# VH-VL binders against Basement membrane proteoglycan (unc-52): the designs that were tried, part 1

Every score and structure here is a prediction.

Target 1, 184 residues: Basement membrane proteoglycan (unc-52), of Caenorhabditis elegans (q06561r450to633)
Amino acid sequence: KDRLMFAGDAEGVTISDIEERTIDRNTPFSFFKTGYLTFDGTTDGVAKYWRLPQRFLGDKVTAYGGKMEFEIEFSGSGHHSSEPMVVLKGNQNILVHRVRNQEHVLRSDSPVRITVETYETNYEQLNGAAATREDLLMVLADLDAFLIRATHVAHQTSTSLGDVSWEIAVDRYTPDGLALEVEQ
Below, numbering starts at 1 at the first letter of every chain, in headers, positions and changes, except where a header shows other numbers; Kabat numbers aren't used for antibody chains.
ipSAE, averaged over its two directions, is called F for ESMFold2-Fast, E for ESMFold2 and O for OpenDDE. V2 adds 0.75 times the mean of E and O to 0.25 times the DockQ between the complexes of E and O.
Where letters were taken out, [cut] stands.
The coordinates of atoms that the task and the answers printed are left out; those that the model quotes come from them. Centres of patches stay.

## First folded at step 4 (VH-VL)

Design a01 (from q08 with light chain R31Y; framework fv_potravitug)
Fold by ESMFold2-Fast, scan of step 4:
Structure a01 (fold): chain C 184 residues (1-184), chain A 117 residues (1-117), chain B 108 residues (1-108)
Amino acid sequence: as target 1 above (184 residues)
Amino acid sequence: QVQLQQWGAGLLKPSETLSLTCAVYGGSFSGYYWTWFRQPPGKGLEWIGEIYHSGSTNYNPSLRGRVSISVDTSKKQFSLKLRSVNAADTAVYYCARGSYYKPFDYWGQGTLVTVSS
Amino acid sequence: EIVLTQSPGTLSLSPGERATLSCRASQSVSYSYLAWYQQTPGQAPRLLIYGASSRATGIPDRFSGSGSGTDFTLTISRLEPEDFVVYFCQQYGSSPFTFGPGTKVDIK
């Protein structure tokens, strides 16, 4: 299980665009809400992402069949972003997760806990093609980036990330439905 | 590879409860939305609802609280109950496998349900 | 709910011809989460296209999809005899999921 609790420290989290071309290590974070990493929203029209630290990267095949959970909260209004909520990059592949019915799930000033089970059925390619089990396992085998969307609405004034956890499944699953015990 | 088999009563009287079960053979049960549809004779498809392998459900509001879907993950089965049926519920009912990004790629054989007095 | 309309209701063509089927949504479909299905009489639907343009596993390359927002198209580049059946579009961008009324592709 990997976890981030943000007790007064960013714990290595940085901000970037989806392509990681600009990594902002100098944004001043605030901790007004205990357990949350907060910054003011973006004004340049570019989607911003929380970039998880190195301990969430590398060989993460054992995360298959487990779940990712995190809390987000924002303040703002306007049209909801069409950008993915979770971005995983590895072995030159990019898999993403988008939140359906965002306008009903994501509300201003209302923290939401998002859960994404680590199955290929919950990921797609950037072009919209559904992920295969092999796609997901290849990405997890050498994870280079784990991004969570920080910008959610057109007129956003603040954004917060809280209590990030990535749980490893007790059993490993195969395409044929076989389950194997996983020792942690 | 993956096969869905469904069964249940095909003839009902008005006010009775429709009960259908779908069993999944092959493939993984986890990570999928197990879904029910219906199609009245000569008409289009209507989504009834879905259940995620964990038990969370989403229902079509048009069925006015008459529907419930349950899952038995150990048996790889899921079931539909539709209460207070009437002639408008006459249709072929289908179970199907869905995922978050790829809609319904495997379907059961269908069950014709006729509601008549 | 999002209402889908399909046009034409019936499309009469000969084998070897190109078919173009339209699906329009009453409001924008999130993420282009729109699918196309083929249905032969007496059988369950068969998924052809999802995400507006991604071909489902095992579907011949003569089937292609395009579109975004409210306007979507299914194209069959060269009709085979088995393609003269009914086609439905379906949105899954928002709940409840909804289907169009269908387009019947008929032999001329």
Scores: ipSAE 0.489, ipTM 0.795, lowest interface PAE 2.6, mean pLDDT 87

Design a02 (from q08 with light chain R31D; framework fv_potravitug)
Fold by ESMFold2-Fast, scan of step 4:
Structure a02 (fold): chain C 184 residues (1-184), chain A 117 residues (1-117), chain B 108 residues (1-108)
Amino acid sequence: as target 1 above (184 residues)
Amino acid sequence: QVQLQQWGAGLLKPSETLSLTCAVYGGSFSGYYWTWFRQPPGKGLEWIGEIYHSGSTNYNPSLRGRVSISVDTSKKQFSLKLRSVNAADTAVYYCARGSYYKPFDYWGQGTLVTVSS
Amino acid sequence: EIVLTQSPGTLSLSPGERATLSCRASQSVSDSYLAWYQQTPGQAPRLLIYGASSRATGIPDRFSGSGSGTDFTLTISRLEPEDFVVYFCQQYGSSPFTFGPGTKVDIK
C-alpha cells in the first residue's frame, strides 16, 4: 500500500505532459486547500499530468486485485479533455484508464473521488484495444510511470489532487484463479 | 473457454416476480460487470442492469423500481429478479459478461419469458 | 438517454458484395464507446466491434468499424453466406446503455 496525503508537501509529485518529455520540477504548488496539492491551469493548451513519485513505481505486481483511489477537483469551463485519466507505463507498454461519461462525473468546483480497481478490465491501450491480464501484469512488474490527469476542461483556472492511495489485494483469496508464480 | 449458462421459470402471470440465474464457467469472475439484457420477439435489445463482482449494481432507470440483481461470488453465479411483471415484460432474457472497456463478449443461451394470464 | 438509429432497416445483397451499415446517435457518444453485434435468429448476440473500430477476438478481418461523435459505420467487405443475419449497434459511453433497432442483411 502506498499513500500521498499532501499535508503541506508535494511528496515528490511533479507535473509533465503524457510523454514525460517536459517535466516541470520548478512549479510552485499551492497548499491553500488542506489535504490537496493544487496547480494553476496551463496557458499552452497541452494536457498536464501529476507524476507519482518513485515509491509508486518498480515491481507492483502485488497491487493486482487491489485498488487505486484519488480525489480530484478543478475550477473551469469549456470542453472536457479527451485524454486518459490514469496512465501506467512499464515494460515498453502503456495502459490507460478513461473516465466514461466524464461530463457528468467531473464538474467544476465539485470534488470527486476516483476508484480504479487494479484489473485489466479497467485499462486499455492508447489505440483503444482492451488490456489483457498479461498486458497489465507486465506493466506492473516494472512500472516506470504512474500519471493522473491534471487538466480537465478547456478553460481551467485550477486543479487539485488529494489523498492518493494504491492498495494491494488484502485477503488470502487469490483473485479468481490467478496464480502468480515466481519461478526463476 | 468462458461459458455462461442460464436457467429459471419462463412462464409467468401478471404481477408475479421473474427470477433467473446465470452461472459462469471458466475464465475470471473478478473485474467484470455481470449483466442482464432482454429482447422482445422480433425487437431490439434492452439493457436491464449490471452487477460488479464486488456487489455494486447499476440499473436501467426505466426498470430501477422493479429490478434487483445479486451475485454469489463463491458459486460464480448472478441472478435477476424483476417484480410486478406484465405483458410488456415478455421477451428473451440474456445474461452476459461486460467490462469497463470491452462490452459484452460472452452471452448465456437466453431464456424465453412469457407473461400471460 | 442516447437514442441510436440504424439505416437501412433491411439491406438486400448477394454473397461476395460489400455491406455498409450506419448507426447514428442522438448525441455524441463519449470516447467512441460504440459496439456492433451480430445476431442469428434464435441465438444470443455476438460481439463484432467495440470502441467503434476494435475487432473482437475471433472476428474475421472482413468486419471493420469506423466513426466518431454521432455517426458510426460497420463495413463487411465481402459477405459470406453466414453473414446474412441481423446487426445491432450499441453505445456504452453513458448509462443507460442503449441499442439500435437493428439492420437485417438479407440475400437478394
Scores: ipSAE 0.302, ipTM 0.748, lowest interface PAE 3.9, mean pLDDT 86

Design a03 (from q08 with light chain R31E; framework fv_potravitug)
Fold by ESMFold2-Fast, scan of step 4:
Structure a03 (fold): chain C 184 residues (1-184), chain A 117 residues (1-117), chain B 108 residues (1-108)
Amino acid sequence: as target 1 above (184 residues)
Amino acid sequence: QVQLQQWGAGLLKPSETLSLTCAVYGGSFSGYYWTWFRQPPGKGLEWIGEIYHSGSTNYNPSLRGRVSISVDTSKKQFSLKLRSVNAADTAVYYCARGSYYKPFDYWGQGTLVTVSS
Amino acid sequence: EIVLTQSPGTLSLSPGERATLSCRASQSVSESYLAWYQQTPGQAPRLLIYGASSRATGIPDRFSGSGSGTDFTLTISRLEPEDFVVYFCQQYGSSPFTFGPGTKVDIK
């Protein structure tokens, strides 16, 4: 249901570090292909993240049991980043998704579509503890940040984000009988 | 509160197909990798393969041509088929629940499979 | 595939002593996705540690894990009678998932 198609406009996407201390609102984005947002890679050694716009934030409990998908592409070489690929922040908690075996999955000049189902089993805390369903639902109930990693290798020359979508669960009841109850 | 129970034929002749089923009681079925392992007598564990609740599979390359895993989400069951068995396939077979960050935290009781003439 | 080696093969100790078990990988384990299991003969394995150092639910605090890259350690700070069983390490950082051959903790 929520989707970002970059047709010459950044759709409110900005760049930041993982802590959101430095939010870059002045980076010139390029639109080399329909549906994609590109910027040059950072060289300061600090991981950078695409920050999704306000419409992806707030009460997103209905996203539980759905999936988020996005396409990334980069050009560059060197050591792969150890930072998480997806960062969700909400209710004073942070949950992350890391790409396993990422040197095989993420290759220079090779676009890849990443799918992360919105289940606690696909998230962990920054310290490595596995997320619980309660952890994920609490974060989703008041989502403050949705970040996707933009820097992938040590000597990166460009990075692109495209076709971002966040599918919700079809029904309020999941296949395992879970009812989604949300208070405004 | 999560329990895995498995069943299937334990005695096979060379060239036959092994068929085992695992049923999941309690807990969530969605978001997990439903996984099969085996352990030959006195030896270590070998990962056979896994199926995500949506049906996506990953198999150990050593068994790829002979193995298939299927899932029935409505029954919360998943099954292993291993074709063309031989004596080297004699082992205790286990089903287990895995996830992306926390590996195998619940296991079935095991099924001894003996392949002999 | 990543090959895991465990040492020692057998560790003979008395109750109350500290046990240190080693697991070495033939190549770096992605994200330190390394787990330790306990197995009593005739039973399924029991997850003790995942992500190299995170204790699984219900596991006593005498069990701890450490390490990264290719070298990992399981420590049992004070052995209890039920701890004299077999321990396996397992990597789940890359497919196919692989296990070590096991370390048997035996009573003197």
Scores: ipSAE 0.277, ipTM 0.741, lowest interface PAE 4.1, mean pLDDT 86

Design a04 (from q08 with light chain R31W; framework fv_potravitug)
Fold by ESMFold2-Fast, scan of step 4:
Structure a04 (fold): chain C 184 residues (1-184), chain A 117 residues (1-117), chain B 108 residues (1-108)
Amino acid sequence: as target 1 above (184 residues)
Amino acid sequence: QVQLQQWGAGLLKPSETLSLTCAVYGGSFSGYYWTWFRQPPGKGLEWIGEIYHSGSTNYNPSLRGRVSISVDTSKKQFSLKLRSVNAADTAVYYCARGSYYKPFDYWGQGTLVTVSS
Amino acid sequence: EIVLTQSPGTLSLSPGERATLSCRASQSVSWSYLAWYQQTPGQAPRLLIYGASSRATGIPDRFSGSGSGTDFTLTISRLEPEDFVVYFCQQYGSSPFTFGPGTKVDIK
């Protein structure tokens, strides 16, 4: 349903810190790699995030049970960031997703497609407590921010984001069997 | 509200294949990792492997060549196969529910597997 | 693979006393993804603590967890008769997931 292809346009994506206190509206994006939004990704000691545009925000309860996917690629070396990979903010609450075993999953000059199904089991609160279904539905009911981490290693020289999609569930398994979810 | 029930043959001879099944009653099957563990008598727990509801698997490297885990989402069941068993595979085997951030909060009753000639 | 060591192997105490159990990892556990389980003989393990310090559903507040990096602690503030069983720590910060050998809490 919602998608970013980056065919020569940033499509409203901006860069910020995790708290969105510093939003960079003048990031010099490059499109030299087809289908990717790229910038030099140089860290100044602060983790940076891709901020998704308005069409990914608002009432997103219908995204529950679907999945989000995006591609990332970077060039660099050094220790991996301890910051979360995905940050969802809504109704004064924050839920995050971290990539397990990221030292093996995220490698320099090696694009990787990240898939996160929109279930509470894939999110935690900033304090480390596992998210409940109520937590996730509350955030999705009025989503204020959708962030994807842009800084991955200590000595980074470039970072790219590609093919972002967020889809609803098409079919679900219930006690009565397979059922297609219909939204109004 | 969530119950895990497991079954399978508990007496095996060396070289045979262990086959165990776990059924999930109540709760949601989606979004969880369905996991197998074992515990030799008087010893600690060993993680065998897991399967996400969508079918992707992760196995303990020590057992990778011998272990296979499968899932049947329509029946809310998942199964363990461990081939070429020997006496060292004698243990109580457990199925459990895990998630990405909260490890293993519901467990099956356990199945004692004895491998002897 | 991360190796977990638990100390002491056996902890002998009386009901009403405080129990402090240690778990040490051979490498830093990412994001403090460490859990504690209780196991009664003949039964499956019971999750007590996850994420080093978060109490699982239904677990009494006499159980608490702390620690980060390589050093983790489970504390039972006042031992009840049902608490004299085995406790295991488990890391899930990296695959393969590994468990400690267990600490037996025994009556003195």
Scores: ipSAE 0.523, ipTM 0.789, lowest interface PAE 2.1, mean pLDDT 87

Design a05 (from q08 with heavy chain K102Y; framework fv_potravitug)
Fold by ESMFold2-Fast, scan of step 4:
Structure a05 (fold): chain C 184 residues (1-184), chain A 117 residues (1-117), chain B 108 residues (1-108)
Amino acid sequence: as target 1 above (184 residues)
Amino acid sequence: QVQLQQWGAGLLKPSETLSLTCAVYGGSFSGYYWTWFRQPPGKGLEWIGEIYHSGSTNYNPSLRGRVSISVDTSKKQFSLKLRSVNAADTAVYYCARGSYYYPFDYWGQGTLVTVSS
Amino acid sequence: EIVLTQSPGTLSLSPGERATLSCRASQSVSRSYLAWYQQTPGQAPRLLIYGASSRATGIPDRFSGSGSGTDFTLTISRLEPEDFVVYFCQQYGSSPFTFGPGTKVDIK
């Protein structure tokens, strides 16, 4: 289980664009809400992402069939971002997760916990093509980046990330999706 | 290869509860949304609702309050209950496999449900 | 909810001709999450296209999809005898998922 609690520390989280061409290690974070890492700043129209630290990266094949959870909160108005909520990069592949019914799920000044089970069916390629199990396992085998979207609406005044966890599956699961045990 | 088979009682009286079951053979059950649709004779399809393999459900607001979908992961089955039926519920009912990004690629054979006095 | 309109309601063509089917949404479909299905009378629908333009597994290349926003098109480049059936569009960009009323492709 990997976890980030943000009890007054950024725990190695940084900010970047989705391509990671511009990695911002100097953005001032606010901790006015205990348990949340807050980015209070203006945007120049480019989507920003929280970059999870090294302990969430590397060989994460054991996370297949488990789940990732995190809390987000923002203040602002305007059109919702069309960018993905979660971006996983590994072995020169990029898989993304987008929130369905985003305008109902993500509302200003309303914290929400997002849960994504680590199955290929919950991810797509950046270009919208379906992800296969082999695609996901390849990404997880050498994870280079784990990004969570920080910019949610056009006229945003703040954004917060809290209680990030990534859990492994129970031992009865096989990579082909079949249970290992007979129920007799 | 994946195959969906459905069954349940097709003749109902007004006010009764419709109960249909769909069984999944082959392929993975985990990671998918197991979904129910209906199609009144000569009309288009209506999405009823879905259940994720873990048990979380989403229902069409037009049927909310009457619909319940359940899942039995050990049997790879999922079931639809529709309460307080009336003549407008007469339709062919289909189960189908969906996922978060890939729409409905495998379907059951369909069950004609007739609601009459 | 998003309402889908399909036109024409019936399209009469001969084998070998090109069919162009339209699907219009009452409001923008998020991420072009629009699918096309084929339905033979008495049978379940068959997925043809997802994400407006991606062919589903096993679907012949004579089927293609295009469009974004509120205006989507299914094209069958050269009709085969088995293609003279009903076609439905479906949006899955927002809940509840909704379908168009269908376009019937009839033999002339």
Scores: ipSAE 0.404, ipTM 0.756, lowest interface PAE 2.6, mean pLDDT 86

Design a06 (from q08 with heavy chain K102W; framework fv_potravitug)
Fold by ESMFold2-Fast, scan of step 4:
Structure a06 (fold): chain C 184 residues (1-184), chain A 117 residues (1-117), chain B 108 residues (1-108)
Amino acid sequence: as target 1 above (184 residues)
Amino acid sequence: QVQLQQWGAGLLKPSETLSLTCAVYGGSFSGYYWTWFRQPPGKGLEWIGEIYHSGSTNYNPSLRGRVSISVDTSKKQFSLKLRSVNAADTAVYYCARGSYYWPFDYWGQGTLVTVSS
Amino acid sequence: EIVLTQSPGTLSLSPGERATLSCRASQSVSRSYLAWYQQTPGQAPRLLIYGASSRATGIPDRFSGSGSGTDFTLTISRLEPEDFVVYFCQQYGSSPFTFGPGTKVDIK
């Protein structure tokens, strides 16, 4: 009852690689249906990410204990991508979320809603090491990037993202004993 | 630290329902998958299923819809129900804590369940 | 489901020796999400290694893991008396999670 949902529209979304070295503002994408972005995903397995705009970034420590939700849909075939589904970058750290049982969860021409609760146990470091609460709060305190994977299978023809929202726990996010470390 | 304590009826007749409960003491309950395993005498471990603190469940398909796991977040407890038991369900049952990327780091003491006529 | 096989079934060695335990998967294990557990008879399993090579908190450095894809190894560099127990591998990259049948390390 006390939680706000931050729901984003499509304005300002761009496409990039995971390192954000190549930000593509020239690939056309359309508002395929209300609330959804889609683009031609014919990169033949090259990893691409939906890059969320500035309004999803900055100080997001209030997101701790809430949840992130989005819907994805794709068309294509072949082996599933080994890339992370969600990438959060902040304070020179990177935390990622990968979908377990991806072959069962992600199917061609079948929209799926992905929910990721904002707890350290749902994230890991790029090298596979576990994320601590301190790690997650540091990333959230100065969020520089929020990426959602756009390429899901080796031979993809289209990809869509919709209904992105991030639940914010207004006054209930800070665990006792951690506020000083995060709010420097 | 974190401790898991489990209890429930250990002796069942064929066709009855197994009911086990696991209580979590210490640590955070949120953000974890609370999981049930079993181990028949002299055999390996079998994953039964898991429940996230929010109530979302995943079950091993091999148990063919006989299993349900529930959670009581106010008590920090979660429970296993396994319906229509038979002799093949005789095993030591364990509860454990997992997370999305972390395998199982804290375990209950185990409960021997025997199904016999 | 992914089937795990462990070899050898029984490994007979003396204290101080090196133990090498193998775990093979029927399919590639996603992200090397493979764990090793130690189990003393009558007790719950104890997590040793996760993510194929990361040592769990409190686990001595004589335990190490390696491997990727379908081939994984647990190494105990110098066996201590308390190490003569059963070891299981487990994949958690795909549901249902599955375990190997175990390798028993016993005294020669």
Scores: ipSAE 0.187, ipTM 0.685, lowest interface PAE 4.9, mean pLDDT 84

Design a07 (from q08 with heavy chain K102R; framework fv_potravitug)
Fold by ESMFold2-Fast, scan of step 4:
Structure a07 (fold): chain C 184 residues (1-184), chain A 117 residues (1-117), chain B 108 residues (1-108)
Amino acid sequence: as target 1 above (184 residues)
Amino acid sequence: QVQLQQWGAGLLKPSETLSLTCAVYGGSFSGYYWTWFRQPPGKGLEWIGEIYHSGSTNYNPSLRGRVSISVDTSKKQFSLKLRSVNAADTAVYYCARGSYYRPFDYWGQGTLVTVSS
Amino acid sequence: EIVLTQSPGTLSLSPGERATLSCRASQSVSRSYLAWYQQTPGQAPRLLIYGASSRATGIPDRFSGSGSGTDFTLTISRLEPEDFVVYFCQQYGSSPFTFGPGTKVDIK
């Protein structure tokens, strides 16, 4: 249900560090590719994140069992970032998603579409502990931040975000009645 | 309560195709990687491959393109096919549940597969 | 692929004693994504520890894990009769996932 298409504007997206201590609302975005938001700033060695606007925040429990998708592209070289790709914050909790085999998935000048289904199995705590369904539902119940990593390699010249969507699940219950799941 | 039950052929001749199926009872099927392993007699475990509930697969390169895993989400089942078997494929085969960040918390009972001429 | 080695191959102890089992990786395991399994002969493996140090659901507190990088340890603080079985380590930090050859814990 929630979508960002970047048809010539940033649609409320801002740049921040993972802690959101520094939020830049005046970042000079470019729209070089139609449908993409491009950040041409260089990093000072601190990971930067696309911070999604308010319509992606608040009570998002209905997103459980759905999926988020986004397209990223970057130009640059060097060691890949060890920072998480997706950061969800809510109810004093932080859950993250990291791209496995990142050096094969994310390559310079190659756009890639990343899909993360909204199940606790696809998230971990920032300290590496496994996320429980209760952890994820607590975060989704009062989502305060939705961050997507913008800094991917040590010597990055540009980064782009496109076609961000967060879809709700079709309502289905397991035979035990305890879980709402999407069946493919 | 999650239980995995597996079945399939136990005795094969060289060049045949191994076919095993695993059924999942209880718990969630969605959000998990459904995985196959094998363990040759007296040796350690070898990861064969996995299938995400939506059908995306990852295979161990060491099986040289002989492996195929499929999923039937409506039945909560997933299946392994291993082509062109030989004596080195003799092992106990296990299905298991994994996830993106956690290893394997529920396992099938195992199926002894013997490849003999 | 990451090769795991376990030592000792066989550990002979008495019930009530402490067991320490080692797992070493040929290269650094990403994010300490290392698991320990227990296997009774003829049975499927049972997950004990994941993420190097987190106990799996239902696992007694006598089992603990530690380590990072290339060196990992499983500790059983006070061996019970049912603990005299085989233990495997597994890395899941990078594909393909790999297992150690096992350490057998035998009664002295």
Scores: ipSAE 0.485, ipTM 0.775, lowest interface PAE 2.1, mean pLDDT 86

Design a08 (from q08 with heavy chain K102L; framework fv_potravitug)
Fold by ESMFold2-Fast, scan of step 4:
Structure a08 (fold): chain C 184 residues (1-184), chain A 117 residues (1-117), chain B 108 residues (1-108)
Amino acid sequence: as target 1 above (184 residues)
Amino acid sequence: QVQLQQWGAGLLKPSETLSLTCAVYGGSFSGYYWTWFRQPPGKGLEWIGEIYHSGSTNYNPSLRGRVSISVDTSKKQFSLKLRSVNAADTAVYYCARGSYYLPFDYWGQGTLVTVSS
Amino acid sequence: EIVLTQSPGTLSLSPGERATLSCRASQSVSRSYLAWYQQTPGQAPRLLIYGASSRATGIPDRFSGSGSGTDFTLTISRLEPEDFVVYFCQQYGSSPFTFGPGTKVDIK
């Protein structure tokens, strides 16, 4: 239901570490690639995250059963980051999504579109325990942070984020979808 | 609460195609990877491949080119096809439910497949 | 692909004793995504432990898992009669997912 297209504007996106202790609101982003928010800056070895704007935060329970999509591209080499790709924080809980086989999926100078359906089965707790439906709904009920990983390889020269969207489920007439509607 | 029921052919000749189907009863179908395994007599398990409820597939490279998994979301069923079978494909075949972070918590009853030489 | 080795192949113990089962990987298992299964002959496997140390729903607390990297352990603190079956480890940190050859726990 919400979307970021990066047509010459960062649209409120900022960069931070995973703990959001250091939020850089004035990072000099570039828009040299059409439709992408790009950062070509110095890294200190700490994982960096794109921090989505207020429009993606707050009560997002209606996003359950839908999907999040975004496109990433990077240039660089070296070992792939072990950090999560998506971080959701809410109601004092943190749920994360990690890309399977990321050395195969994420390759330098090759844009990739990542889709994460908003089901508890696609998230784990930061401590590694599998997320429950209750865990995910609690986080979505008062979402405080939505982070997408910006650092992907050890020797990265650039990173880009494009076409971010988070939508509700469009067809809920399956047995699972119907059960979801009556419970919420 | 969740039950997987599987069916399909038991005895095959070399070069034939194995076809097995698994039906899911109870619980959620959405958000899960529906997975096939096999276990030769007296040996360990081998992962064959998986299909996400939306249709995306991942296959074991060792079976690449011979395996195909399909899903019918409306029926809550998924199927395995394994082409050009030989005696080495003799095993008990299992369907199972997996998710991105919780591996294989519900399994079908198993189907013994014997390939004669 | 990651090859898993389990030791011992057969572990002979008496009810009430502690069982310690080892699983070693040929390469580091990403994020400790390592599971343990129990299998009674003729039946499908049952998930015991996932993420190296998290107990699956309904699994008794006598089962515990530990380890990281290439070295993982399943511990059964006090063997019950129904525990004398085969145990498999499985990594799901990278594709293809792979299983160990199994450890058989039998009565002495």
Scores: ipSAE 0.389, ipTM 0.743, lowest interface PAE 2.8, mean pLDDT 86

